# Miniprotein binders against q9h3h3: the designs that were tried, part 111

Target 1, 235 residues: q9h3h3
Amino acid sequence: EDGFTAEHLAAEAMAADMDPWLVFDARTTPATELDAWLAKYPPSQVTRYGDPGSPNSEPVGWIAVYGQGYSPNSGDVQGLQAAWEALQTSGRPITPGTLRQLAITHHVLSGKWLMHLAPGFKLDHAWAGIARAVVEGQLQVAKVSPRAKEGGRQVICVYTDDFTDRLGVLEADSAIRAAGIKCLLTYKPDVYTYLGIYRANRWHLCPTLYESRFQLGGSARGSRVLDRANNVELT
Below, E stands for the ipSAE of ESMFold2; O stands for the ipSAE of OpenDDE; V2 stands for 0.75 times the mean of E and O plus 0.25 times the DockQ between their complexes.

## First folded at step 7 (miniprotein)

Design WA13 (at its last look DockQ between E and O 0.01; V2 from the best seeds 0.00; counts 0 for: pae O 6.7 > 1.5, placed apart)
Fold by OpenDDE base, look of step 8:
Structure WA13 (fold): chain B 235 residues (1-235), chain A 85 residues (1-85)
Amino acid sequence: as target 1 above (235 residues)
Amino acid sequence: DREELIRRFEELVREAEELLRRAEEALKRGDLETAEELILYALLKLKLAAWIAEELGDPELLRRVEELVRRAERLLEEVERLKRE
């Protein structure tokens, strides 16, 4: 993916956060209703703007599943942004370490595994697997983008509470793999999104901290996870 | 291609302007949280538009983006002011 496509998708994803979400909340809804909800709102059929014949008549930003242990904590995003602006103005070098420290200071620690899939059965099946893993408590929260009018790939985001917790990031990868997902995964901290750090940014920061590739017959995790910042395999 | 980049630029700018308009409406109703989120999303659209402008080498497109960024920043400052009151 070129830098433009990554930035475009990020901007669209943020704009979509403001539109209504279709949410299955396991904290308030019995797990037994998940299959009916998944059947009602398959991501490949839910349209971004509520197209005629879609399951949704109104715009949908995201389809999401909240686990029992999900606690929304956005941290101090405003303080983070102010500090980021001040840092840019200072002319000080900006490194991944700088961003990490900003994130920690402002408690903006969430991150997500991302997978991009074409609309269709494979996407819906992958989403169903992730949704089950969330409801079963193996994952905390996930969302999937609705179908765009122009088509293209839809994204599933599987969140972790702390991108600095390497173990937690790896555990989420394992849970995603256990759900039967074999595609490429990339892990991105939300702080990079909030600060508009995309591919080919002027600071040459890689917004992807980890990459997970499925491996047949590999370790118990079923994937090889690469730390992209250090170019080190973690598995 | 160049035409597609221009098309996308204009779309991003339009979307950013709409987000900023909605942010202003949110401010008027005292919904500071929504206003802030909308402004931040507009800024992201504008960052992408700026990238396109740079790729196209068009200083006028870049100027248009910068103007909208300044508008967004002013709105953000207003949100921050109102949150402190």
Scores: ipSAE 0.019, ipTM 0.325, lowest interface PAE 6.7, mean pLDDT 85
Fold by ESMFold2, look of step 8:
Structure WA13 (fold): chain B 235 residues (1-235), chain A 85 residues (1-85)
Amino acid sequence: as target 1 above (235 residues)
Amino acid sequence: DREELIRRFEELVREAEELLRRAEEALKRGDLETAEELILYALLKLKLAAWIAEELGDPELLRRVEELVRRAERLLEEVERLKRE
C-alpha cells in the first residue's frame, strides 16, 4: 500500500529530477520572451519522454520558471536524511513536531502549494498565470509536470521559502488566487518529500499542512485556508 | 522582523490597490464577472495586510487597510446591483 506506492513515487521523482528541465530563468532571460516560451512549451503538450510530434524531442522531467529574486537553498538535506535514519532506530516517538524540528535544525524549510489539473487548455492557462506571477515577482519559483503517458492529471508546484512562516505561505496562496486559480490547493513542506513521507505513511503523519479553497459566490466566498495539523481555519 | 513585516504589508497593499484599479476598469466596460474576481483577490490580500497591521499594533496601518476594504466593498455592492438588473 503506502510502502509500494512510496517506493514508486520516489523512483519516479528521482528520474524526473535527473532528466533535463525546461527552464525560463527570469534572472537571465528578458520578461518579454515569456509569452513565446509559454506558447512553445505548453505543459499539456510537453511529453515526459519526448514523443514524436511534441515540442520536446528529449525527455523532460519538469517545466520550471525561476523568478528574478530566486535564490536556491535546499539546506542540509544529507544531514536531514541521516538524522531521520538515526531517529527511526532510536525508539523515540515520531510526531509532526519531530519533523518540524528536524527541518529547522537542518534548514530544510521550503515547501510548496500543489494543484492538480487534467491536460488541456485549463492546465496551460493556469500554468501561464503562475509563470507570469513568478516573472512579475509575486512568486519566487514554480514548476509543472509534463504530460503523463496515460493522460492523467498533472501537477503545478509553487514554492515558498519557509513552511514555518504562515504569513509567507498565505501570501503565496493570495498570489496564486490573484493569478486566477480557483481549484483546491494543498501545501506540503519539502521535508516530507525529501524523507519520502507520503499519504498513508506508517507514522500517520499528515504531509499536507494546509488546504486552500476558493469560492466566488455565497457567504463563504473568498479564500478559506485550513491548517490540517490542528484542524483550524486560518482565514 | 518588524521591518520585514512592514515591507510585506506595503507589498500587499500595493497589490490590492492595483487589483482594485483593474476591477474599476472592468466595471467601466461592463465585465462584471472579472470585476468581482479582482475585488475578491484584493480583499484576500487586505485580510493578510490587516493581520500584519494587528501584529504590529499600528493603528495607522490598520486604518489604511480599512479604507481600502471600504473601497472594495463599495465596488462589490455596485457589481452585485448591476448583476441583478
Scores: ipSAE 0.480, ipTM 0.842, lowest interface PAE 2.2, mean pLDDT 88
Fold by ESMFold2-Fast, scan of step 7:
Structure WA13 (fold): chain B 235 residues (1-235), chain A 85 residues (1-85)
Amino acid sequence: as target 1 above (235 residues)
Amino acid sequence: DREELIRRFEELVREAEELLRRAEEALKRGDLETAEELILYALLKLKLAAWIAEELGDPELLRRVEELVRRAERLLEEVERLKRE
């Protein structure tokens, strides 16, 4: 199911991106309206395709919060995809380094911290904390998946603008932890997502660059970040 | 790169100092939960500042971070003390 699973994930992501989004945009909406918006649209209750009894009657692909300073920059995704096809045809090795260079060349630099939570109070509480951090300027932008018809975990994505800026990635981790999040976090550059590279891929690339673990008691301060590619603890 | 790291270090230190100032104000008004959250955030920023100081190999920068960490730890002890009351 490895190859098929990756194709299925890409199709699901495309469908969600194309469907309408519920957005709190702090660039145009006062921060004082956030709590009411969060109460109206808790992610555990917003359904993917609209159900009787949910807050939405129409399909929702994502629930998102944009910070006041948010300025989207996807880079040259089309140029990246063309270069990726050329790289595959060239016979050159496909390594994390060559993919990183393609991303830099085409300025496709965004990435995201991911957390997966079951529908319910803990998910809604986590999302509220992340949303407040975005509106207060500690994070740039975040989104959360709606509840699937069949159930399953939902994902919160917290974006940074440059995956090569290690400090920026770590600053986002700190803000997520400060929001009260204690679950495992993984960081994935968007270049992997745009190219359809998931955990199981034929190039044996690991799309996860960093993992963050919360540890209470031992270290007391709570966040330990591992650089997965080099097996080095950063914090 | 070195110049950029120094700028990022100064930003993290300034942000941590402001968070600790806000934490002290929260403590004065008895808002222990807010004080604790602000102290935690300050400590996380100081952890990143320490990492930069170590990468730069600058013991003076590390000393500055350690001084602020001690201040944050004292404030956290005060929060714990007040919670017991």
Scores: ipSAE 0.310, ipTM 0.734, lowest interface PAE 4.2, mean pLDDT 86
ESMFold2 (binder alone), look of step 8: mean pLDDT 88; pTM 0.872

Design WA14
Fold by ESMFold2-Fast, scan of step 7:
Structure WA14 (fold): chain B 235 residues (1-235), chain A 85 residues (1-85)
Amino acid sequence: as target 1 above (235 residues)
Amino acid sequence: DREELIRRFEELVREAEELLRRAEEALKRGDLETAEELIFYALLKLKLAAWIAEELGDPELLRRVEELVRRAERLLEEVERLKRE
């Protein structure tokens, strides 16, 4: 996204996943320690490759919070990638439905709500709200990118277990909104990320399934969620 | 399936009821900010419950949601009244 090739974006994502993570793990750490951890590692100050003037001198790929019930399940990513290669050589049309079926077949079901914010107080405040929701059990797991050397926006990712479970995706949106988040949110299944499908892909697929906007008025407050593939408002 | 939707509807309603109960307790202790946040979350849960009730075509489930929405709205009015004081 932001003009990079899909290969470059995939390489950067893999590097971040393989570099060390700063993790608050509610499965083993008391919730009372969260506020101190958030103060020690505000995402606007944690640098991607380390800086003596920041909280970290060594590279950090992600800053993450794991909920008490978090149990990671990535599915069969190798099988997914093999099937994707076969599909590309088969001559069959590549459509959103085909990718959905590959994801279901290989149990690669996780997805995430994304928010992009500039480094600063607004980002740190949003992350703190999300982290508290995770530790309190309203969300399962979340991570935020560190500050890049060249600047630019940072991303907060809030995960759900199953992108085909529309209600579960909407429940996560509600929890994000309840945490005080008012910016634009977009939802992307991890299958698109594992296959290197981004905004400007050669298959002309939209990797974003849902879009959420904060709406004031009428009945005070609410969240408007759009199914982007079908152009249908869900809420 | 329908059985799963009914189960999730009941869970959303239960969660909304608990959020409203906590909001009432926050109001009793004068914590208006917490009360408002809890009511807002309850309303988001109820919006999803209403969506399920409409998919199921069950007017009695929708009436249950509408009753809880009215309760949440009354609590929001109380929060706003107390903030003016």
Scores: ipSAE 0.291, ipTM 0.732, lowest interface PAE 4.4, mean pLDDT 86

Design WA15
Fold by ESMFold2-Fast, scan of step 7:
Structure WA15 (fold): chain B 235 residues (1-235), chain A 85 residues (1-85)
Amino acid sequence: as target 1 above (235 residues)
Amino acid sequence: DREELIRRFEELVREAEELLRRAEEALKRGDLETAEDLIIYALLKLKLAAWIAEELGDPELLRRVEELVRRAERLLEEVERLKRE
C-alpha cells in the first residue's frame, strides 16, 4: 500500500518533469523582465494541461525560475537506484543515516524546501517573492506546480545544492523568510524523492529532514528550524 | 573545517552589514516594507553567524554579531514606530 502510493507519486512527478516548463532563466534574461513574466504566468491561473481561458493553451509541467549561477547536477541517480536495490536485498537496516550515505556515495546531494499553498493570491504573492529572491541571487533555483484540474494545493520547491550542508539549507530558509514567506516549510533531500520515500513509507522514515516555522518576537526572530529525524531544534 | 566556518561567518556578517545599509536607505525614502524585509533578512543571517560563533567557541565573533543585532533591532523599532503613524 505504501509502495502503491510511492509509485503513483513518482509517476506524477516524472510526467510533470517530462512535460514542457515555463522558465524565467536569469542566466540569459534581464532581471527587469521578471515582473512582466510573473504577471503573465501566475501559478494560480496556469493550468496543468492547458485551457483557452488560462495563460497557457498547452500542457505545463512546472513553472520555474533559474538564478544567474544555476548549474544543474543530479549526481549518479542510476548508481543510487542500483545501490538502493542491493541495500533492500541485503536485509541491512534502512535508516536516515544509511540513505544519507548512499546519497553521498552517488553524489545525489540536492534537496528542496517545500511549501504547499491553495490556489489564489497568497500562492501567487509567495511565488513572486521566491522568484525575485532567485533572480537577485539569494536563492539558486525554484519551481512551482501549475493548477491541477482536480484542484487542491500547489507546491513551491526551492532547491539547494547539498542537503548535507546544514548551513546552506538554513541560509536558503533565511532567504525564503526574507522574501515574505511565513507558512510552514519542510525540507526534503532529492535522494528521498528518487527512492520513493513519501508519507507512510514502509520503512517508517520521516519523509522530510527539516521543518521551518516562522515566528517574530522575543529571543527567536524569524524562522525556527527543527531537525525532524533527531527531534533537535537548530535555530 | 574551522577555516571554512570562519569564511562562512565573515560572509554572513558582510551580507548582514550590506542588508542593514540598504535598510537604512529604504527607511530614508519612506519604503517601510522594503526596510522591514531587509532588516529581517539581516537578522536571519546574523542568527546563523551567531550559531557559527558558538560552534567555534569564539566570544569575539559572538560580540560582533551582537553589535549588528542591536543595530538591526533599533532599525526594526523605527520601522514599527513609523508603521503606527
Scores: ipSAE 0.208, ipTM 0.665, lowest interface PAE 5.3, mean pLDDT 86

Design WA16
Fold by ESMFold2-Fast, scan of step 7:
Structure WA16 (fold): chain B 235 residues (1-235), chain A 85 residues (1-85)
Amino acid sequence: as target 1 above (235 residues)
Amino acid sequence: DREELIRRFEELVREAEELLRRAEEALKRGDLETAEELIIFALLKLKLAAWIAEELGDPELLRRVEELVRRAERLLEEVERLKRE
């Protein structure tokens, strides 16, 4: 069921966040070292729980690149969770609007563009492009999941500071596209992640706010961004 | 905030101009692939700048974007022409 799936996803996410991360931190590491770091830790080969045949012998939760201007701010997650419990108990409808207000009130504003790719050269190439954009200052921060034992797709997350800042979300999309990424992208605010809003949630909410598709045809090639909640093209 | 939108508009235009300058340099050295990528990136930034100009209702800002879009399109046509050679 959806409750069981959501609990499983939340537990896996917590475990990944708590396990060690492989980080290239551009705040303290010269950009010239990035290519060697990417070659040492291609995400298609880094294993979630460690393997003698992989670059890591111990568990890795995430592979991340921090930009020079990266300043982590998760907001008041404790206050958000308390307010969420109160909202559920109140009987008030749970809607995108009420979740947006909770996020604003508790300063839980970050969000992320998501892309899911199969393990292999295309994933590693996409990650390298994103990592270079972060180090060059076109994106703020990004992370990619390691390879799971069962296989399946890996996820690249590209973060923005404020999901309510539409222009900032669109600027990040443009930078992702400029890095050579052509696959489908979806944008999810971190408040949805903290509150366990996934594909089959009990409140029947769409788990993403925006969708980006790359258009190769026509007089101008480029990105088309859709506001999922209002079914309106932001373009 | 109108002032913030104007600041972001000016930043996007400056970035697009720099990308087009780099694209012209790439064209001069025969690096068509790099030139095309830089032009497309400039066009993506100009699309966002146009969005801001429309939001502000400022025809002068939109005119500035349209001029840069025309420049980018001419450079892209030149890339396509050279690829056929």
Scores: ipSAE 0.234, ipTM 0.675, lowest interface PAE 4.4, mean pLDDT 85

Design WA17
Fold by ESMFold2-Fast, scan of step 7:
Structure WA17 (fold): chain B 235 residues (1-235), chain A 85 residues (1-85)
Amino acid sequence: as target 1 above (235 residues)
Amino acid sequence: DREELIRRFEELVREAEELLRRAEEALKRGDLETAEELIIWALLKLKLAAWIAEELGDPELLRRVEELVRRAERLLEEVERLKRE
């Protein structure tokens, strides 16, 4: 039952990646054009499969903003998948440590902070803040899902280039908070996504490595970041 | 890697065919919700297969995907028809 759900989620994610993306690319587009682009494509109104009444008539998989310094590096995903199949066949224990080693060996290092929001003003406002931070160089790249036909929450993904670089992960969290985001954030390495490991997987792995919660009070305002794998507070 | 793309294409097509077979069985049982979910899942796999066929530039592989997409669309239309009854 969990395997059925995980396979369905993997297929859905792959389909979104294969469909066209709406991209603001700061490497080739002046930053002054961002506000007009955001007004044209608010994520609460962009539909997954197109609608003449929405900003898009054709399917859209993702709405993305690429920073000026963004250089995509997916690593050796084929080698990772082959090694994963070999690991499953070998009888060796499948742990967070072994997946981390596979990711490092195959240079599949990217990861992302995730936030889930209902369609509406708050989603559009949060996305605009994140997009601005990307174009201004405080974040590297981000994307947001379009609105599904039946509704439901949409997700904003803010990527970092190396999930094993704890400082880099924390710096991204700080930049997200500086953009005015106060909701719960969770961090997932892309290696888990490429291997189809979601919540309640058969290997009992937690794909979420970090959680960030915003707190007001005391001598400082800030976020608290928990390392889910080691159950240790980082900030 | 052409051979790896062909292998993944064949895997996606086989999985889509099995999902559509299960969807037809669900329809015969009157389980419209399960049928719809299986058809949508098959269409997602076929979308990925179509992308691989286009990358390989093989019109025969693309025709195979298009035929299964048409079958899935016919089943989805049948689900919608039965919902109205």
Scores: ipSAE 0.000, ipTM 0.108, lowest interface PAE 18.9, mean pLDDT 82

Design WA18 (at its last look DockQ between E and O 0.01; V2 from the best seeds 0.00; counts 0 for: pae O 5.1 > 1.5, placed apart)
Fold by OpenDDE base, look of step 8:
Structure WA18 (fold): chain B 235 residues (1-235), chain A 85 residues (1-85)
Amino acid sequence: as target 1 above (235 residues)
Amino acid sequence: DREELIRRFERLVREAEELLRRAEEALKRGDLETAEELIIYALLKLKLAAWIAEELGDPELLRRVEELVRRAERLLEEVERLKRE
C-alpha cells in the first residue's frame, strides 16, 4: 500500500471518529437484538455521508459494537502528544522502543487488528461474525468503516486494551479467526495513529507490530502471527 | 491516477472549507466544543490535501491548502481564547 493510501486512510479514520457513530452497546441492549441491528445497518450499505437510499440519512463515522466488558480508556493522549513534540524537538533518536515507552507512560495502550474488505456480502458477513464475538464476550470492542462513495475497501477494527500484552493480542487474533475471518490481519497500536506515524514516516517506523495470516491445518489458532518488529513468528 | 488525486484533493478542500464554515457558525452560537471538533477535522482533511498537493508537485494546490490551514489555526486560536474567558 502506497504511503499515501495509508495516510489517507488514517486521516479519514480520524475524521470519521468525529462524526456520529452507529453503536450497538451490549451493556445496555439485549444480545437478542443484535441480528436485527445488523440487518438494519449492514456496513456495505451504510454510507459515510448518508446518501439517499442508505440506511442512514446522516453522516456516519463508524459502525461499532461494544461488548459487556468494554470500558473506554483512552489514556492521556494530550500528554502523549506533548511528550512526542518535545521528543521531536530534542533531536533524540526515535525508535519503536521510544514509542512503546511513551505509550506506557501516558497509558495509551490500545491497539487494533485491522482487516480490509471490499463492500458486499463478505464484508457484512465478516462484520456480523465479529459483532457476535464482541457481544458474546470473546472480543471487547470492534468498529467498521461505512461505505465510501468511491466504493473503496472498508476496514474492520478489532481492539485490544494493551498492545504490549502479546497474549491478549494473540487471543484477539484467535477470536477473529474463530469468527470465520480468513483474510490478512495487521495489528497497529493506537499510539502510532495519535502521533501521526504512518507508513513511510521520516523515522522509518513500521506502524504494524503484528501480521496474522490464516493457515489451514495450522496451530489451534488457525493463523500464523508474525512479530514485524523482530521478524519472529509467535505461533 | 493523477486525475483521481486531483479529484480527491478538490473534495478534501471542499469538505475542509465546509467544516470551517460550520466551525465559524458554532463559534457564533458559543458552542466552543463543536467548533473545536470541526476545526480539528478540517485540519485533518487539509493535511491529506497537502500530501496530495506534494505528490502532484503542484505549488498552487499547496498554497490553497496552506491558506485554509491558516484559517483553521486562527479559528482554533479564537476557540482557545474563548475557552479561557
Scores: ipSAE 0.036, ipTM 0.370, lowest interface PAE 5.1, mean pLDDT 86
Fold by ESMFold2-Fast, scan of step 7:
Structure WA18 (fold): chain B 235 residues (1-235), chain A 85 residues (1-85)
Amino acid sequence: as target 1 above (235 residues)
Amino acid sequence: DREELIRRFERLVREAEELLRRAEEALKRGDLETAEELIIYALLKLKLAAWIAEELGDPELLRRVEELVRRAERLLEEVERLKRE
């Protein structure tokens, strides 16, 4: 959006994380209830701050689906932030490799595939596909943002537990594609989110590690995943 | 880590084989949409398995992937044929 800074984006993310979430938790809820839950809470209709005309009257930060085996582990975020401050003060080059090392040291390893879609049927359909993949065990956990008052695109985040596990990142891409998703995907490690690394950052870092594009070749379908930092095609 | 890559290769191949088995069952039931989705997913898993086989430099692992890819392609061709009638 126009006028948004990295500080503004970080503040919005923190507020969403702290507000209540609508969660379908496959660890405690039968899979047979998913379709009714998706019908009750389509992300194009759930409003960020509540509205009499929407499914929610109170604020909702995220709409999430937890898989049967989901086990949250955000690592040592406070230690990461302290190390980041020390790194910036040290004058050492800030590179993807340096950030990777900080993440490993502090066990902040999770990351996510991101897709941005306008509010509407396509978003709701994509989210339903992702949610079913999570409940069926092909993906571990996913979230989608509610509709903002200002409008704009909503984001679906599909998490993996370790961004340094390249094969695991690629397996999640495959499962997303298998769910019928054909739009551009980008992969962002949570360490970048915690440290406020967005587009046009001061260190000129690419804000995402991987990019996935879906292409057709005759009747065959293929996903192309690019390592953006090294400009190397992985698939 | 070679041992980890071998374990992941075997899992991906097993998963792809199961997806193709389910795809064949869907095809027999006339559920072309489900069959196509399962075949595409199997092919995506086989692509990752091929990547592992290439990293390991093992021609036998690559041959196993290629055989399953051929099976998946034959099933996909059958789906396309039935959709055209």
Scores: ipSAE 0.348, ipTM 0.751, lowest interface PAE 3.5, mean pLDDT 86
Fold by ESMFold2, look of step 8:
Structure WA18 (fold): chain B 235 residues (1-235), chain A 85 residues (1-85)
Amino acid sequence: as target 1 above (235 residues)
Amino acid sequence: DREELIRRFERLVREAEELLRRAEEALKRGDLETAEELIIYALLKLKLAAWIAEELGDPELLRRVEELVRRAERLLEEVERLKRE
């Protein structure tokens, strides 16, 4: 077996990425079809491997919505991965600065806000709000994991194109909140995902750059976004 | 660059204005909870727009944001007043 939790999570994430995705692409599909598509493929009912009673008969890795202005550019992921392997054999220290520099050098700058929700109406409602925000142009692209057989939490990922653009990351937070999302959000640069670096990794890297907490009432109302590296609130 | 920041500013302002318009409609129909939520969402976007206006050093952009913030705050006060009834 792999023996390390981070390497297991990376392999599972890669497998999901390689399986078919269910995609609503606003660049080629009229916005008026979105509600029917959401009703056909609620994330609480779409199963990872096509379980009986699912709307899908085949595996689904992700359910995604692409916005009208979505212009994908994942950068030099293969070069990033090769440099990462070379770094691991070089004996050089591996730090958050090392990861940031690799991401910049290979132009792998995207990142994502993450939220984790149990399957059910709350998840489906949150996803529908995010999907509408993407089709309306407030967000560029989002995806949600399908339901696992054991029924654990699912994840919604809302992407931004440059994790070094702090304002852009905060703009996405504001759009997520305006879609009615009140739960905890965490932000993870894609470089960590492409390299399979998850919680409890052997390098003790923290893949979460920001946390966002939201409250409607009282003196603390609004988004409170914490920079995890500096322990500083940004908003 | 500067032109990109101006485009992002204008987008945030347009989104905030739409949220405030929807909040006013919700208030007219007595849906105080919806109105409150929309006002808070607008204020989030206006905070970011103010950040951009300050980085650009443009007092006219900042004035536009401040006017919208005052509008949002007046609406929120009205919602809170009505909820006390």
Scores: ipSAE 0.672, ipTM 0.895, lowest interface PAE 1.3, mean pLDDT 88
ESMFold2 (binder alone), look of step 8: mean pLDDT 88; pTM 0.873

Design WA19
Fold by ESMFold2-Fast, scan of step 7:
Structure WA19 (fold): chain B 235 residues (1-235), chain A 85 residues (1-85)
Amino acid sequence: as target 1 above (235 residues)
Amino acid sequence: DREELIRRFEELVRRAEELLRRAEEALKRGDLETAEELIIYALLKLKLAAWIAEELGDPELLRRVEELVRRAERLLEEVERLKRE
């Protein structure tokens, strides 16, 4: 979105994953402590590399909330990457269907709804709503990026277990909307991330499967979810 | 597959009913903001249930969704009325 190459985006994502995370883990921490934790670590104030004037003096890669039932299952990422290398050398066409099958075979099924917001009150309020939905069990897990040194928008990622489970993806969208989120949402399977496939890739694949827009009119309120691949409205 | 869709439909309807019950309790307490949020969440669940009912082609399931949608809309109208007071 800022003209970064796929290599640059992958390197930044890896660095963030490797740096320490600030985590509210509802599996081990009482829900009553969430509000204090959110007040201590508002994402608009947590800095990526630490600052004496911020809540953190050390680098923070992500700020995350784990739900009570959260059980991470990244699948066989090593097998996925090996199969991806074999696919590229096989001469077989690389299509959305081919990647979907690769992901299914290796159980790399997680995906995420993404929202990009400028640092400030709206970001912090949106994150607090998402975090409460996670702790209350309406969502499974979420994370938000800290404030970058150079500035720019921050991203909130809300994960689902299985990107091939269309209903599960739509249920997560509904929970995000119920939390008061009205901005544009896009959904991306993690298989694209693990394989380094971003917006401008050599295979011309769209890593975004769904787009959700908030619609409000008369007695009808809710989100409009578009299937980007088929250009069809689902809701 | 059909059995999976029926299970998902029943869960969505059960959840929507619970949200509407909680919304009605919030209204009785005068908590209009919470009531409105719960009603909107119920309506979002019901949109997904309607989608499943359409895929299954079952008019009884569509009727059940429509009944709950009407109930949710009445509660939302009541919230709006109370806000004017």
Scores: ipSAE 0.000, ipTM 0.343, lowest interface PAE 13.0, mean pLDDT 83

